# Designs tried in a protein design chat: miniprotein binders against q9bqp7. Part 164

Target 1, 240 residues: q9bqp7
Amino acid sequence: VPQNWFPIFNPERSDKPNASDPSVPLKIPLQRNVIPSVTRVLQQTMTKQQVFLLERWKQRMILELGEDGFKEYTSNVFLQGKRFHEALESILSPQETLKERDENLLKSGYIESVQHILKDVSGVRALESAVQHETLNYIGLLDCVAEYQGKLCVIDWKTSEKPKPFIQSTFDNPLQVVAYMGAMNHDTNYSFQVQCGLIVVAYKDGSPAHPHFMDAELCSQYWTKWLLRLEEYTEKKKNQ
Short names: E, the ipSAE of ESMFold2; O, the ipSAE of OpenDDE; V2, 0.75 times the mean of E and O plus 0.25 times the DockQ between their complexes.

## First folded at step 17 (miniprotein)

Design V1 (at its last look DockQ between E and O 0.02; V2 from the best seeds 0.00; counts 0 for: oily chain .160, pae O 6.9 > 1.5, SAP 73.398 > 70, placed apart)
Fold by ESMFold2, look of step 17:
Structure V1 (fold): chain B 240 residues (1-240), chain A 82 residues (1-82)
Amino acid sequence: as target 1 above (240 residues)
Amino acid sequence: SKIVVEVEIEAPSPELLESIVWLIEELAELHGGRVVDVRIEGNRARIRLELPTEELAWYFAWMVRMLLDFLGLRVEVRVERE
């Protein structure tokens, strides 16, 4: 149980739209500072077993592809993931300027894979937007805040073919989502809050994406796990 | 009723197998799941888990398949309602 428990939700906020809410999705720029990012916290608090399995994966890939082949493989997977996120931002933006520029980004198996999910997405409120938890002192960059099947969610988009290191992302996806959620709910740049999460796994071959919906109760359970990871990170830093 | 996930793994060594079993147990705990049974014989393991919803079970199954594929290991994952 965390020593420094803090609630994920803010009772002073509503998920209801206001007349003064922006009509264009928020995109708060990420600020450089000493405050650790969500991904840094999670990377620095992996278990010994996770580190062992990641190293084994790396060694296997290098043996199969060679050092240069491994670098090219991981670079290509990173680029495909970036193109996927860029395409999604373009598709979900009401301005559609990026969509017109990047036609080739819209022609991918990953985009085909998420089409059935996208038809259930509406009311986009934030895209590729920074969040900061001022009390717990961490920062992050969330992919999307929108309604999914009528529920306002922090949405995280994942490709089925993962860049290096895959194992960190697989274990940490729900923790990332709730860490971003908690930060947004207490960030003065946002006037609303969100109580649900959605992780969408897209497939390169266009097969229907798999959604993982996280209601408020499940988000609270993941939030507790995130707080333990943040606490572990803080203790490691303090004991240097 | 409950949602049960059954994972069958083959690994080249007992030490690697145990590390993978531990990892799957940690994944289950992360999602509010519970390990019901673990049977290890030689280079094979069978893990039976309970998860609170079908959606979590399919997400969990996806994670396990992707993880073991990245490790170059053979795995079979079954999701069923009991």
Scores: ipSAE 0.130, ipTM 0.605, lowest interface PAE 5.6, mean pLDDT 81
Fold by OpenDDE base, look of step 17:
Structure V1 (fold): chain B 240 residues (1-240), chain A 82 residues (1-82)
Amino acid sequence: as target 1 above (240 residues)
Amino acid sequence: SKIVVEVEIEAPSPELLESIVWLIEELAELHGGRVVDVRIEGNRARIRLELPTEELAWYFAWMVRMLLDFLGLRVEVRVERE
């Protein structure tokens, strides 16, 4: 049990988005603070096994592609990821943000991959918006808050070259999602709360993306794990 | 005026940190940049990279941020004009 238990859900907020919620998705800028990000907490609290797996993967990739090939591969993967997120933000934003919809951004296998998911996405409340948990003292930048199949979710978009059909294969992504949920639910910049999470794994080849839906119960389970990671991070920082 | 990208990384292990530092260095070179300074302290590194243009610096900064976020690593990236 976490020593510093805090609820993921805010009992003071209604489960239903208020009709007064702005029609425009929120985009709160991330403030650079001394406050750790969700990603930082997760990264610094990776298990030795996770670290080992990442190193092993890297070594394998370098062996296969060469050093230059690995660099190029990594660069391309990240560029594709960026373009994908930018394209999604453009698609999900009701206002044509004046960024010239580079039609080329929409022509990706990843965008094709998520089309069936996007059909079930509505009621976008936030896009690329910062969340802060004031009590637990962490921040994050969430990809999207929207209704998926009529349920308000924190949606996290991931790109993969390999199928990830199981939520377990998404590593710490469930923790990231619930961390964003918990922060948003207690962030004063938001008038609503979320009870569900969704991890969408998009594929480069345009094959149908895998939606990993997280109900309130599953979110609560991962929230406990998140709190433990946050405690571990806090302890590590005290010892540094 | 030189454009410097400063990347601060924290990794869960020194080994992973070294691997990431190397990756960033290599990516910088691939983008026409050069490493100016690398400081490693335990599980933290600060990499200063010189890039030929502001556009490339911002692109690189973004790329590194996205990469490291994807890897689940905390990254602070700053673009400074010197």
Scores: ipSAE 0.016, ipTM 0.266, lowest interface PAE 6.9, mean pLDDT 84
ESMFold2 (binder alone), look of step 17: mean pLDDT 86; pTM 0.852

Design V10 (at its last look DockQ between E and O 0.05; V2 from the best seeds 0.00; counts 0 for: oily chain .228, pae E 6.2 > 1.5, SAP 80.168 > 70, placed apart)
Fold by ESMFold2, look of step 17:
Structure V10 (fold): chain B 240 residues (1-240), chain A 82 residues (1-82)
Amino acid sequence: as target 1 above (240 residues)
Amino acid sequence: SKIVVEVEIEAPSPELLESIVWLIEELAELHGGRVVDVRIEGNRARIRLELPTEWLARYFALMVRLLLDFLGLRVEVRVERE
């Protein structure tokens, strides 16, 4: 267990936004500061075995696709991921926040892929919004907070066929979600909290996206693992 | 009271499938699991694993599901108590 255990949920907060909240989702700006980001903590605490394993697997993929095929695949996936997040922010925002509707953003296969998920999404509370854990002192930028099938979730949108450098973070995807959740639940910019997570994997060909739901109990268990990673990061920086 | 994880995968080629099976086997060993059985037929594979705790099995199942979804591959993962 971590030496400095801290709860993921804040007992002083309601888990239900009140009806008088503004209809515009929160978008807290990311402040530059000295405290570490979630992604930096995870990158600096990656196990060498995981890195070695994924590098060996990358070489097997290059054998299948060729170096040029692998490079084309990785650059295309990054561009599509950015467009996907831009399209989702546009779709989930009130019409007033959209400068100009772009039909090209709405025609991607990834957007088709998530349509059945979006039918179950409502009550958007935050989009591309900064979070800071006021006590544990880390920051992040979450994708979305909204209800999915009646459960308020931190939602992380992912595109399939990610480039290999981002594959090294796949072991840590649930840790990212719970780290953002814990930060939001203890961030004074937010008046509510969330207890569930959702990771949505979308497909380029428009096939139905796969939702990966994390209930409160699973989130609490991953939170313990996040605290260990944060503790490891902190100890490394003390000894440098 | 062993915890069993079953992974079923479909890939577009036998070569890619075998690289994915290798990856899952290595990930299982990294997380304290043991591969019990691997059956490969054409472009489909079934991997049976034992993990020491329900917690590690749920962790491993989610990790595999996300990883293969990231790669755009069809996967089914089940966690059972025996």
Scores: ipSAE 0.056, ipTM 0.532, lowest interface PAE 6.2, mean pLDDT 77
Fold by OpenDDE base, look of step 17:
Parts: C-alpha cells; sequence; structure tokens
Structure V10 (fold): chain B 240 residues (1-240), chain A 82 residues (1-82)
C-alpha cells in the first residue's frame, strides 16, 4: 500500500466533458524543472528482474544484428516513432494547422494501422501537452487527450515496429498513462478530468492497430502501482 | 494460412508476467510478427502471435522458449497453422 496515497481522480472536476468543444487542443510546453518526469521515475524504478530481462534481450539482439546493426535498428525505431507522433499530431490538430502537413509523414504503415482507431477518436482536447502533479511532484508529456468511442481518454500512441529495443518503455505503458491521467486531473492548467486511458499500438505493415482500453477501475489499479513506483523513486533519491 | 505462435507463460509475480508479456510482444514485432491476442490471468499469460512464415514462427518459438527457460520461467510454446 502506498504510504503517500493520492487519488487519481479529482472529485472537484466534473466528469462531464464541458460541451465547449475546445476549438484548439491544448499544448502546454514542458518546463525543464528539477521535477522528475514520469518516464524518469519508471526507468529508475525498474525491478532487477526487468533490467535483467531487458539486458538479456539486448544482448540477444546484438548477437543477431551485431552492435552496429543494433544501433542502426534502435535509431530507426526511434525515428519512426517520432515521425508517427508528428504525423498523428498533424492529423489530430485542427484543419487550420494542416496546411503544413508533410504528406510524406502521412504515408506510413503506422498511419494506415491507426485509421480505424482514428475514426473513433473525436473531441481532441490536448496534443503533446505537459502535465504536472504539484502534490506528488512529477511531470509528463502526454500524447493526446481525446474522446475514444465517446469516452474521454488519455491516449498513448505506440509504434510496434519489429524493434523496440527499449522494452523498458513498453512494460510500464499502463503506468505511464495513469500517471498522466492523475497529473492532468490535478493540474490547474486543465479544466477537465479524464477517467479512461487508451494505449494504441500501431503496426508498421499497416495492420489494424491494437487498442488497449483502460477503464476507470483498471486505471485505479495501475494508479496504485504508479504511486508505489513514485515512492520508490523518492526513497532512492533521498539516499543518493 | 496464418501461422500462429501461442506462448503460455507462468511467472512468479504479476509484475514479472507483465514484463515478460511485453518482452514477447516486442520480440514478435522484431521478427515481423504481430500480436493477435493477449490474455492475462493472475500469474499466467497466453499470447497468440502471427508470424509471416513457418520458419520464422518456429525460430521465434524456439527463441522465446530458450529465453524464458533460461529465466527459469514455465513456458509452453506452440506453433499452429490457422
Amino acid sequence: as target 1 above (240 residues)
Amino acid sequence: SKIVVEVEIEAPSPELLESIVWLIEELAELHGGRVVDVRIEGNRARIRLELPTEWLARYFALMVRLLLDFLGLRVEVRVERE
């Protein structure tokens, strides 16, 4: 049980999306502060077993691809992920910002992969927006806040290419999502609340993306796990 | 015909299981596969993966088995033609 329990949901915020269609999605810049990011917390609190598994995977990949091949592979995955996020931001942004769409960004298997998900996405409220939890002292950059099938979600877009060498980032994706939810729900820059999460795994070959919907109950379960990771991080930093 | 690799895993903890599931998913993707279905029940998971060729499916299955066996995990891997 977390020693410093804090709710994921803010009872003072209405669950009802205020009917004001925000004409423009929020894009709050990430401030470089001494405050740890969600990603940093998760990376620094990986279990010895998780680290071992990742290292073994890395060693195997290096054995298969060679060191240079693995580096190239890692770089390509990172680049493709970045381009995918940029393309999604462009797609989900209001039409007025679409004039600068690099058509080349839209010609990806990943974009094809998510088309069926995008049909169910509406009411985009935030894109690539910073969240801060003032009480719990962490920050993050969320990909998207939008309605998915009529439910307001924090949406996290993941590329599933062959190679995510950073399995580290995938293991804790649900924790990342709920961390963003909890921060957003208590960030004064946001006037609304999210109760659901969505992880979308896009595929390079254009195969239909896999949506992993997280309801409020599942989010609450992962929130408890997130709090434990945050406490562990805090303790580790006090001892450093 | 689709070639499906089914991986059944039992782990000592749910957290380890989740990590292993993601590892297998990532490895499947690395090999040009896709995850078709993931079921997690307690400390057990079943992952169904589609791979483009039988050879690749068998290689992947062997790789996963060797990896998980090395980690001391209970694993069953099956290759099926659907």
Scores: ipSAE 0.020, ipTM 0.326, lowest interface PAE 6.1, mean pLDDT 84
ESMFold2 (binder alone), look of step 17: mean pLDDT 86; pTM 0.850

Design V11 (at its last look DockQ between E and O 0.03; V2 from the best seeds 0.00; counts 0 for: oily chain .241, pae E 8.0 > 1.5, pTM E .793 < .8, SAP 73.711 > 70, placed apart)
Fold by OpenDDE base, look of step 17:
Structure V11 (fold): chain B 240 residues (1-240), chain A 81 residues (1-81)
Amino acid sequence: as target 1 above (240 residues)
Amino acid sequence: MTKVTVRIEVESEELARSIAWLAAELAELLGGRVVSVEVRGNEVRITIEFPSRELAWYFAWMLRMLADFLGARVEVEVKEG
């Protein structure tokens, strides 16, 4: 049980989305501060086993691809991820705010992959927006807040080259989502609350993306795990 | 200009060199100016200046993602100049 328990949901915020279609998605910039990011917390609190597995995978990849091959591979993975997120932001942004859509960004297997998910996405409230949990003292940048099949969710978009979620499908993705949820629910920059999470894994070959929906109960379970990771991080920092 | 300093610790020197190269390439792709790149053993230190805060944060985000992917330890500092 976390020593510093804090609720994921804010009782002061109404669960009822104000019926007014948000006119423009929020995009709050991430501010520089000494506050750790969700990603930093998760990275520094990985188990020895997780680290070992990742290291072995990396070593294997380097052995297979060589140094130059590994550089190219890594560069391509990141570039593809970036382009995918940019394309999604463009798609999900209101047309009036759409700068000239680079049509080339929309021509990707990943975008094709998520089309069936996008059909169920509506009521976009935030895109690439910073969240801060003032009490628990962490920050993050969330991909999207929108309704998925009528439920308001924090949506996290992931890319995968292989149908099997690579090691990137770290058991920590759900933790990241709930961390964003908890922060948003208590961030004064936001007037609404989210109760659900959605992880969407898009595939390079255009095969249908896999949606991993997290209901309020599952989110609460992962929230407890997140709090434990945050406490571990805090303790490690005190000892350094 | 916004200055980004990134420190990444990885499992091997070879990987460190690869990450250093990748980070520099990504920075340039984003319109950043690489100020310094240092590889010391298994640690990479890179400092980049960006014309905007947004680009700096985006770069920082990408490197964090990379570090996560690699299971590497990463520290990022963003200073507005």
Scores: ipSAE 0.017, ipTM 0.230, lowest interface PAE 7.6, mean pLDDT 82
Fold by ESMFold2, look of step 17:
Structure V11 (fold): chain B 240 residues (1-240), chain A 81 residues (1-81)
Amino acid sequence: as target 1 above (240 residues)
Amino acid sequence: MTKVTVRIEVESEELARSIAWLAAELAELLGGRVVSVEVRGNEVRITIEFPSRELAWYFAWMLRMLADFLGARVEVEVKEG
């Protein structure tokens, strides 16, 4: 149980749709500051087992590929993930930007994989947008806020073949989503809130993506676990 | 409640024990209840109960990614209970 519990939802915000100009999804820039990011908190609170397994994998890859071969491998996998996110941002943007899209960016197995999910996505409110929890003092950069099957979600897109050195993001992904949700719900740059989360795992061969929908109750359960990781981080910073 | 039964086979007993610990940690992270964990030689068997089928399938996906990361052979069975 966290010592400093804080609710994920903001009672000062309406659940009702805003009447406003819907022309452009929000894209709040990430600002350089000293408060920790969600990914930094999660990275610095990894267990010894998680660190051990990651280091074991890295050493075996370097033994097989050499150090330069390992760098090339990780750069290539990172580039594929980056291209996937760029393509999704382009697809989800207003139509005025469609005519300048690179055709090769839109041709990938990962994009084919998510097509059946995208037809259930509407009402895009934010893309690649910074969030800050102004009370708990952490920041993040979320992928997307949109409706999935009629429910407004923080949506996180994952490739099934990710850089293996980033195993932490595989295990902590539900915590990342709820941390972004809590931050957005308490960020003055946003006038609305989100009660649900969605994690979408896309496959390189184009096989149908796997969605993981998180309703408000499940998000509250994950939120409690996020608060524990944030407390652990704060204690480590206090002891420095 | 949805039950997940997992069998993992690895190259050493040390790795089997590490995977057993990590899989149990991941299950708890996802809201699962670990029913049993057994390590025998290079093999680990884990049984977890999840509050929903969707959580069980997400855990299964994460565990297959972990197994691929470690070069382990994994068999996963998901049952409604």
Scores: ipSAE 0.013, ipTM 0.449, lowest interface PAE 8.0, mean pLDDT 77
ESMFold2 (binder alone), look of step 17: mean pLDDT 78; pTM 0.721

Design V12 (at its last look DockQ between E and O 0.02; V2 from the best seeds 0.00; counts 0 for: pae O 6.8 > 1.5, SAP 73.031 > 70, placed apart)
Fold by ESMFold2, look of step 17:
Structure V12 (fold): chain B 240 residues (1-240), chain A 80 residues (1-80)
Amino acid sequence: as target 1 above (240 residues)
Amino acid sequence: SKRITVEIEAPDPELARSIAWLAAELAELHGLKVESVRVEGNRVTIKIEAPDEELLWYFLWMLEMIADFLGVRVRVRIEE
């Protein structure tokens, strides 16, 4: 139902994913602030029901922790996520050695949680890398592009801590992944494309992480919903 | 190929209506077929058909995580 449909895959690129090779993963720097990011688009197009639920969650957190306690909690959750991503980038980089890494970065429940997933990850092609959809004019920063069980995926790493998950990211996880996928597939900095996505939810207590694999058909379904959100964002900006 | 019933009890009717909408949207987003949604005061009953167990797991995990923090009770019954 999007007015301006655009394909998630690039017809001018190979239909066959690139084979893994012994190369340095791409890390394209994020250099643009003038076009919207994926996360900005998603934040600005939340429904009133999503906003209500997020405000209810915030109020319950503040009631339990106080305003200063909530602010500290939120900061610590993002710090834990940042450290987790730094550890994963270090582990997945073929140029990294154990001696150049912070031992505290590698000693966390989240890293224990993903160990069984990491054994199925290979052929890392990009880490913490910027993507831009040059036709649809949006930008993002993807976590990882690698093979998972032999299928080249955009992989998104998420952390989870009961009972207080970061509810805002829960609604839109698959849309974020396919938006990055579409952008990468139409970004001249990349010579290959991906057909699949993977969301990995890691747990603070070290419990086995859960993967959510998205094949090409499921990605196309989510892509359609992403295009609707991008269209809504564009209409909103015309009226501002 | 699996049919489930999700029963939701919220502390107030406004939250019940909002979580019912969210649950239906999340189910459709993840490729689950929502067969019915019934909202009655504080209670929500949702019947879902799931072709894929992994999609069902991801949906239930997301729903239970959100519901638990918001003080919303979630029960799941598998119908085979």
Scores: ipSAE 0.068, ipTM 0.581, lowest interface PAE 5.9, mean pLDDT 79
Fold by OpenDDE base, look of step 17:
Structure V12 (fold): chain B 240 residues (1-240), chain A 80 residues (1-80)
Amino acid sequence: as target 1 above (240 residues)
Amino acid sequence: SKRITVEIEAPDPELARSIAWLAAELAELHGLKVESVRVEGNRVTIKIEAPDEELLWYFLWMLEMIADFLGVRVRVRIEE
């Protein structure tokens, strides 16, 4: 049980999305400061098991690709991720704010993969927007806040070459999502609250993406785990 | 010892600055030496020295995780 309990949901905010679709999604810039990011917290609090699995994966990849090959692979993964997020931002942004759509960005297997998910996405409230939890003292950059099948969600888009049909296969991604939710729900820059999360795993080959929906109950469970990770991080920092 | 140059392209300058900071801090926290950080518009260039190859690859993996989260492009050049 976390020693420093804080609620994921803000009782002062309405659970009902305001009926007025915002005309323009929020895009709050991430500011450079001494506040740790969600990603930093998660990376520094990985379990020995997680580290081992990642190292094993790395070693395997190096054995298969060689060092130079692995480097190229890593670079390509990053590039693909970037292009995918850029394409999604373009798709989800209002037409009036759309810079010249690079049609080439839209022609990807990842974009094809998420088409069936995008059909159920509406009411985009935020895109690539920073969140800050003032009390718990962490920041993050969320991909998207929108309605998925009529439920307002923090949506996190992921690219994968391997199927991830189960939420457990997404490692710490659920923690990331709830961390963003909790921060947003208590960030004064936002006037609304989210109660659900969605992790979308897009595939390079265009096969249908896997949506991992997180209801309020599941979010609350992962929130407890997040708080424990945050406490661990804080303790480690005090001992440095 | 291995030296690398990491180039990160962000969608905007603000994100570039943020990721530059995060990447540099993560490198230092994990025992890597940050030699230089440059932010030019949307592009970040970080020069890092790793004591060993294992630590280098670990760092690159961490960067991958960050990039996946932020939707940024990373290029890595190994110099030594």
Scores: ipSAE 0.022, ipTM 0.276, lowest interface PAE 6.8, mean pLDDT 83
ESMFold2 (binder alone), look of step 17: mean pLDDT 80; pTM 0.756

Design V13 (at its last look DockQ between E and O 0.02; V2 from the best seeds 0.00; counts 0 for: oily chain .275, pae O 7.6 > 1.5, SAP 72.738 > 70, placed apart)
Fold by ESMFold2, look of step 17:
Parts: C-alpha cells; structure tokens; sequence
Structure V13 (fold): chain B 240 residues (1-240), chain A 81 residues (1-81)
C-alpha cells in the first residue's frame, strides 16, 4: 500500500557491533529544524477515531478536575516523565557515575517499577540520542539502545497513569519505535544497526513494568504502517 | 495461540463502534488476529488470537486502561488456547 516503500534495515551495515565500539553510550544532540520529527508526523496523521477518543478523554478529565485541575494534572505528568527519563539516563550512563547523583532523582515509583527490566538490560550503546533518516528525511530522539535479554533493541520508556493520559502514545508506541529504528539504521552517526524493539511501560506506584518485545518480523510490519503515516504527512504538507 | 475475549459497555453506539475499530487496530498492530467483532447497541464483543501470552496480556492491559480512560465498563479474559 505505501507508494514509496523503503526497507527498515540497511544491508550495508552490520547488526553486530565491533568490539572496538565506544564504551560510553552515544548521545547525538538533537537539532530541531524544518525536518519533521516522528512525534509531529504521528500527531499530524491521527485518525478520526484517535482524535475523537483524545477529545473524550479531555472532556472527562475537565469534568472531574475542572479546567485548572486538568492543567495541574497535565503539568505533573510531564514533570514526572521528565524526571523518569533523567533518572534512567543517570542509571544507565557510566560517565554520569563520576558526577553528583541526586538521591531524590533515583527515588521514584517509576524507577522501582522498571528494576526487574533493568536487570535484563546490558551493553548500553545510546542514550537520549538523536536519529535522522538520511533518505526519508525525518528525525527523532530515541531513549535507549541496549541489549535486552541478549537482543540489541531500541528501547522506549513510557510512564503510565490510571487512566493513561495520552491516547496517541498508547496506540502509536510501536510506530514510534520502528521509526527511530529505521532512522538509526540509516543515520551516518551510527556504525551499527538494530533489528528489535522494546516498549517498557512503568507504573507510578512501583508495580512491575510491562515490557513489549518486538522482533524483526513484527518491526517490519509496524514499519509498513509507519511509512503510510509518513506518506500521509508528506502529502498533507505538500498541499499546505 | 492465546485468546483474548473482550466485552465493553459504553454510553452510545457511536462510541462503541469507535472503540471496536481502535481495539481491532491495536490488536493488529500488536501482532494479533481479530477473530470476531460484534457491536450490539452500546455493547462491543471482540475476540482476538495472539501468537504469545505476553502480547495477549499487554493488549488486555492496554484495553482495560483505554476503557477506564473513557469511563467504560470492560471485561477482558485471557486464555491459553
């Protein structure tokens, strides 16, 4: 169905990193410009049903909390997500070990929630690192590239609330991961590629996080759907 | 194969059809095969088969959270087939 199909994997690139690869995780800085980000593409191509459900959620939250309460709730969710990602980067980065660690940053229900997942994570190769698909011209900021249970993955960390506040992230999580994977595999800043994905949903109360592992075949299926979303986005911008 | 059966009750048929559509799309995105979808007024009944229990449980969790998010009543059953 995509008119401009492109492979998710790069045949010119090894999926087995060389032993001479850096021991410090890559952190390519994000440069925001006219090139669309993965999240913007997904936001601009939401289905009618996704928009309807997102608006329904907003209505329920405003009814329960009031407009000011809703703003406060949304702000707190953002801050907790930011602190969660900061804590994970600190935990997973060996160079951050040489600096002052904020003890309060590491004390979080979300961090407790992912402890059992972190036991299976090793060989961290990238943290909070920008990716750009050189051919398809989109950018992203991936959370982590590391081995999970022996398989090199693009790993995406999500915070979860009851109920979940962001409908688009719930339904688009796999597309986001494969978009980052495809970009990394075709980004000259990276010398290796990744064929698997992992989405980890952490809980505020410390309950065990839910992992969603995506093998290469599943990633290829999601990649096709990502290409359709990118194609839709490009056509909409062409007509604006 | 792991089977997931879902029953959702909502406030309107339009919302029921929207949830049925999204649940089916989510199931397919997670590698599930939609066996059946029935919408009867305010009620949705969906049966999906997943290649693994882990995917089925992740889908079930997300669907319970979606229903809670929308204020819908939901019953989700995950069985090994």
Amino acid sequence: as target 1 above (240 residues)
Amino acid sequence: MTKVTVRIEVESEELARSIAWLAAELAELLGGRVVSVEVRGNEVRITIEFPSRMLAEYFAWMLRMLADFLGARVEVEVKEG
Scores: ipSAE 0.024, ipTM 0.508, lowest interface PAE 6.4, mean pLDDT 79
Fold by OpenDDE base, look of step 17:
Structure V13 (fold): chain B 240 residues (1-240), chain A 81 residues (1-81)
Amino acid sequence: as target 1 above (240 residues)
Amino acid sequence: MTKVTVRIEVESEELARSIAWLAAELAELLGGRVVSVEVRGNEVRITIEFPSRMLAEYFAWMLRMLADFLGARVEVEVKEG
């Protein structure tokens, strides 16, 4: 049980979507400060086993691709991810805020992959927006807050070359999502509350993306795990 | 020239060395000049000069993504010189 328990949901915020569809999604800039990011917390609280596995994977990839090949591979993976997020932001942004759509950004297997998900996405309230949990002292940059199939969700877009049919295969992604939810629900910059999460795994080959929906109950379960990771991080930093 | 300074903290020295190498290689692929690479325990410090701010920012982004993927802390400073 977390020592520093804090609720994921804010009882002071109504679950009722204010009828006014926000005309423009919020985009709060991430402030660089001494406050750890969600990603930082998750990274520094990885198990020794996880670290070992990642290192082994890296070494294997280097052996297979060579040093230069691995660099190129890594660069390409990151570039593809970046372009995918940029494309999604462009798609989900109102036309008035659309920077000249680089049509080239829209021509990707990943974008094709998520088309069926995008059909169910509406009411975009935030895109690439910073969240801060003042009490628990962490920050993050969330990808999207929107309605998915009529439920308001924090949506996290992921790219994969391999199928990830199960939420368990998304590693710490569920923790990231709930961390963003909890922060947003208690961030004064936001007037609404989110009760659901959605992890969308897009595939390079354009095959249908896998949506991993997280209801309020599942979010609460992962929230407890997140709090434990946050505590571990805090303890580790005190001992350094 | 745009100077990028990156600090990455990871869970192992071995991982730190690997990241340092990867970061240096990525920098070179982007046309950057690696000024310094230091591995101290579990911490990597890399300084790279890029011919453009755009490349510097892209590199910074990639390293952040890498750090995120690896669960590492990353601090990136981009300074135009």
Scores: ipSAE 0.015, ipTM 0.228, lowest interface PAE 7.6, mean pLDDT 83
ESMFold2 (binder alone), look of step 17: mean pLDDT 79; pTM 0.742

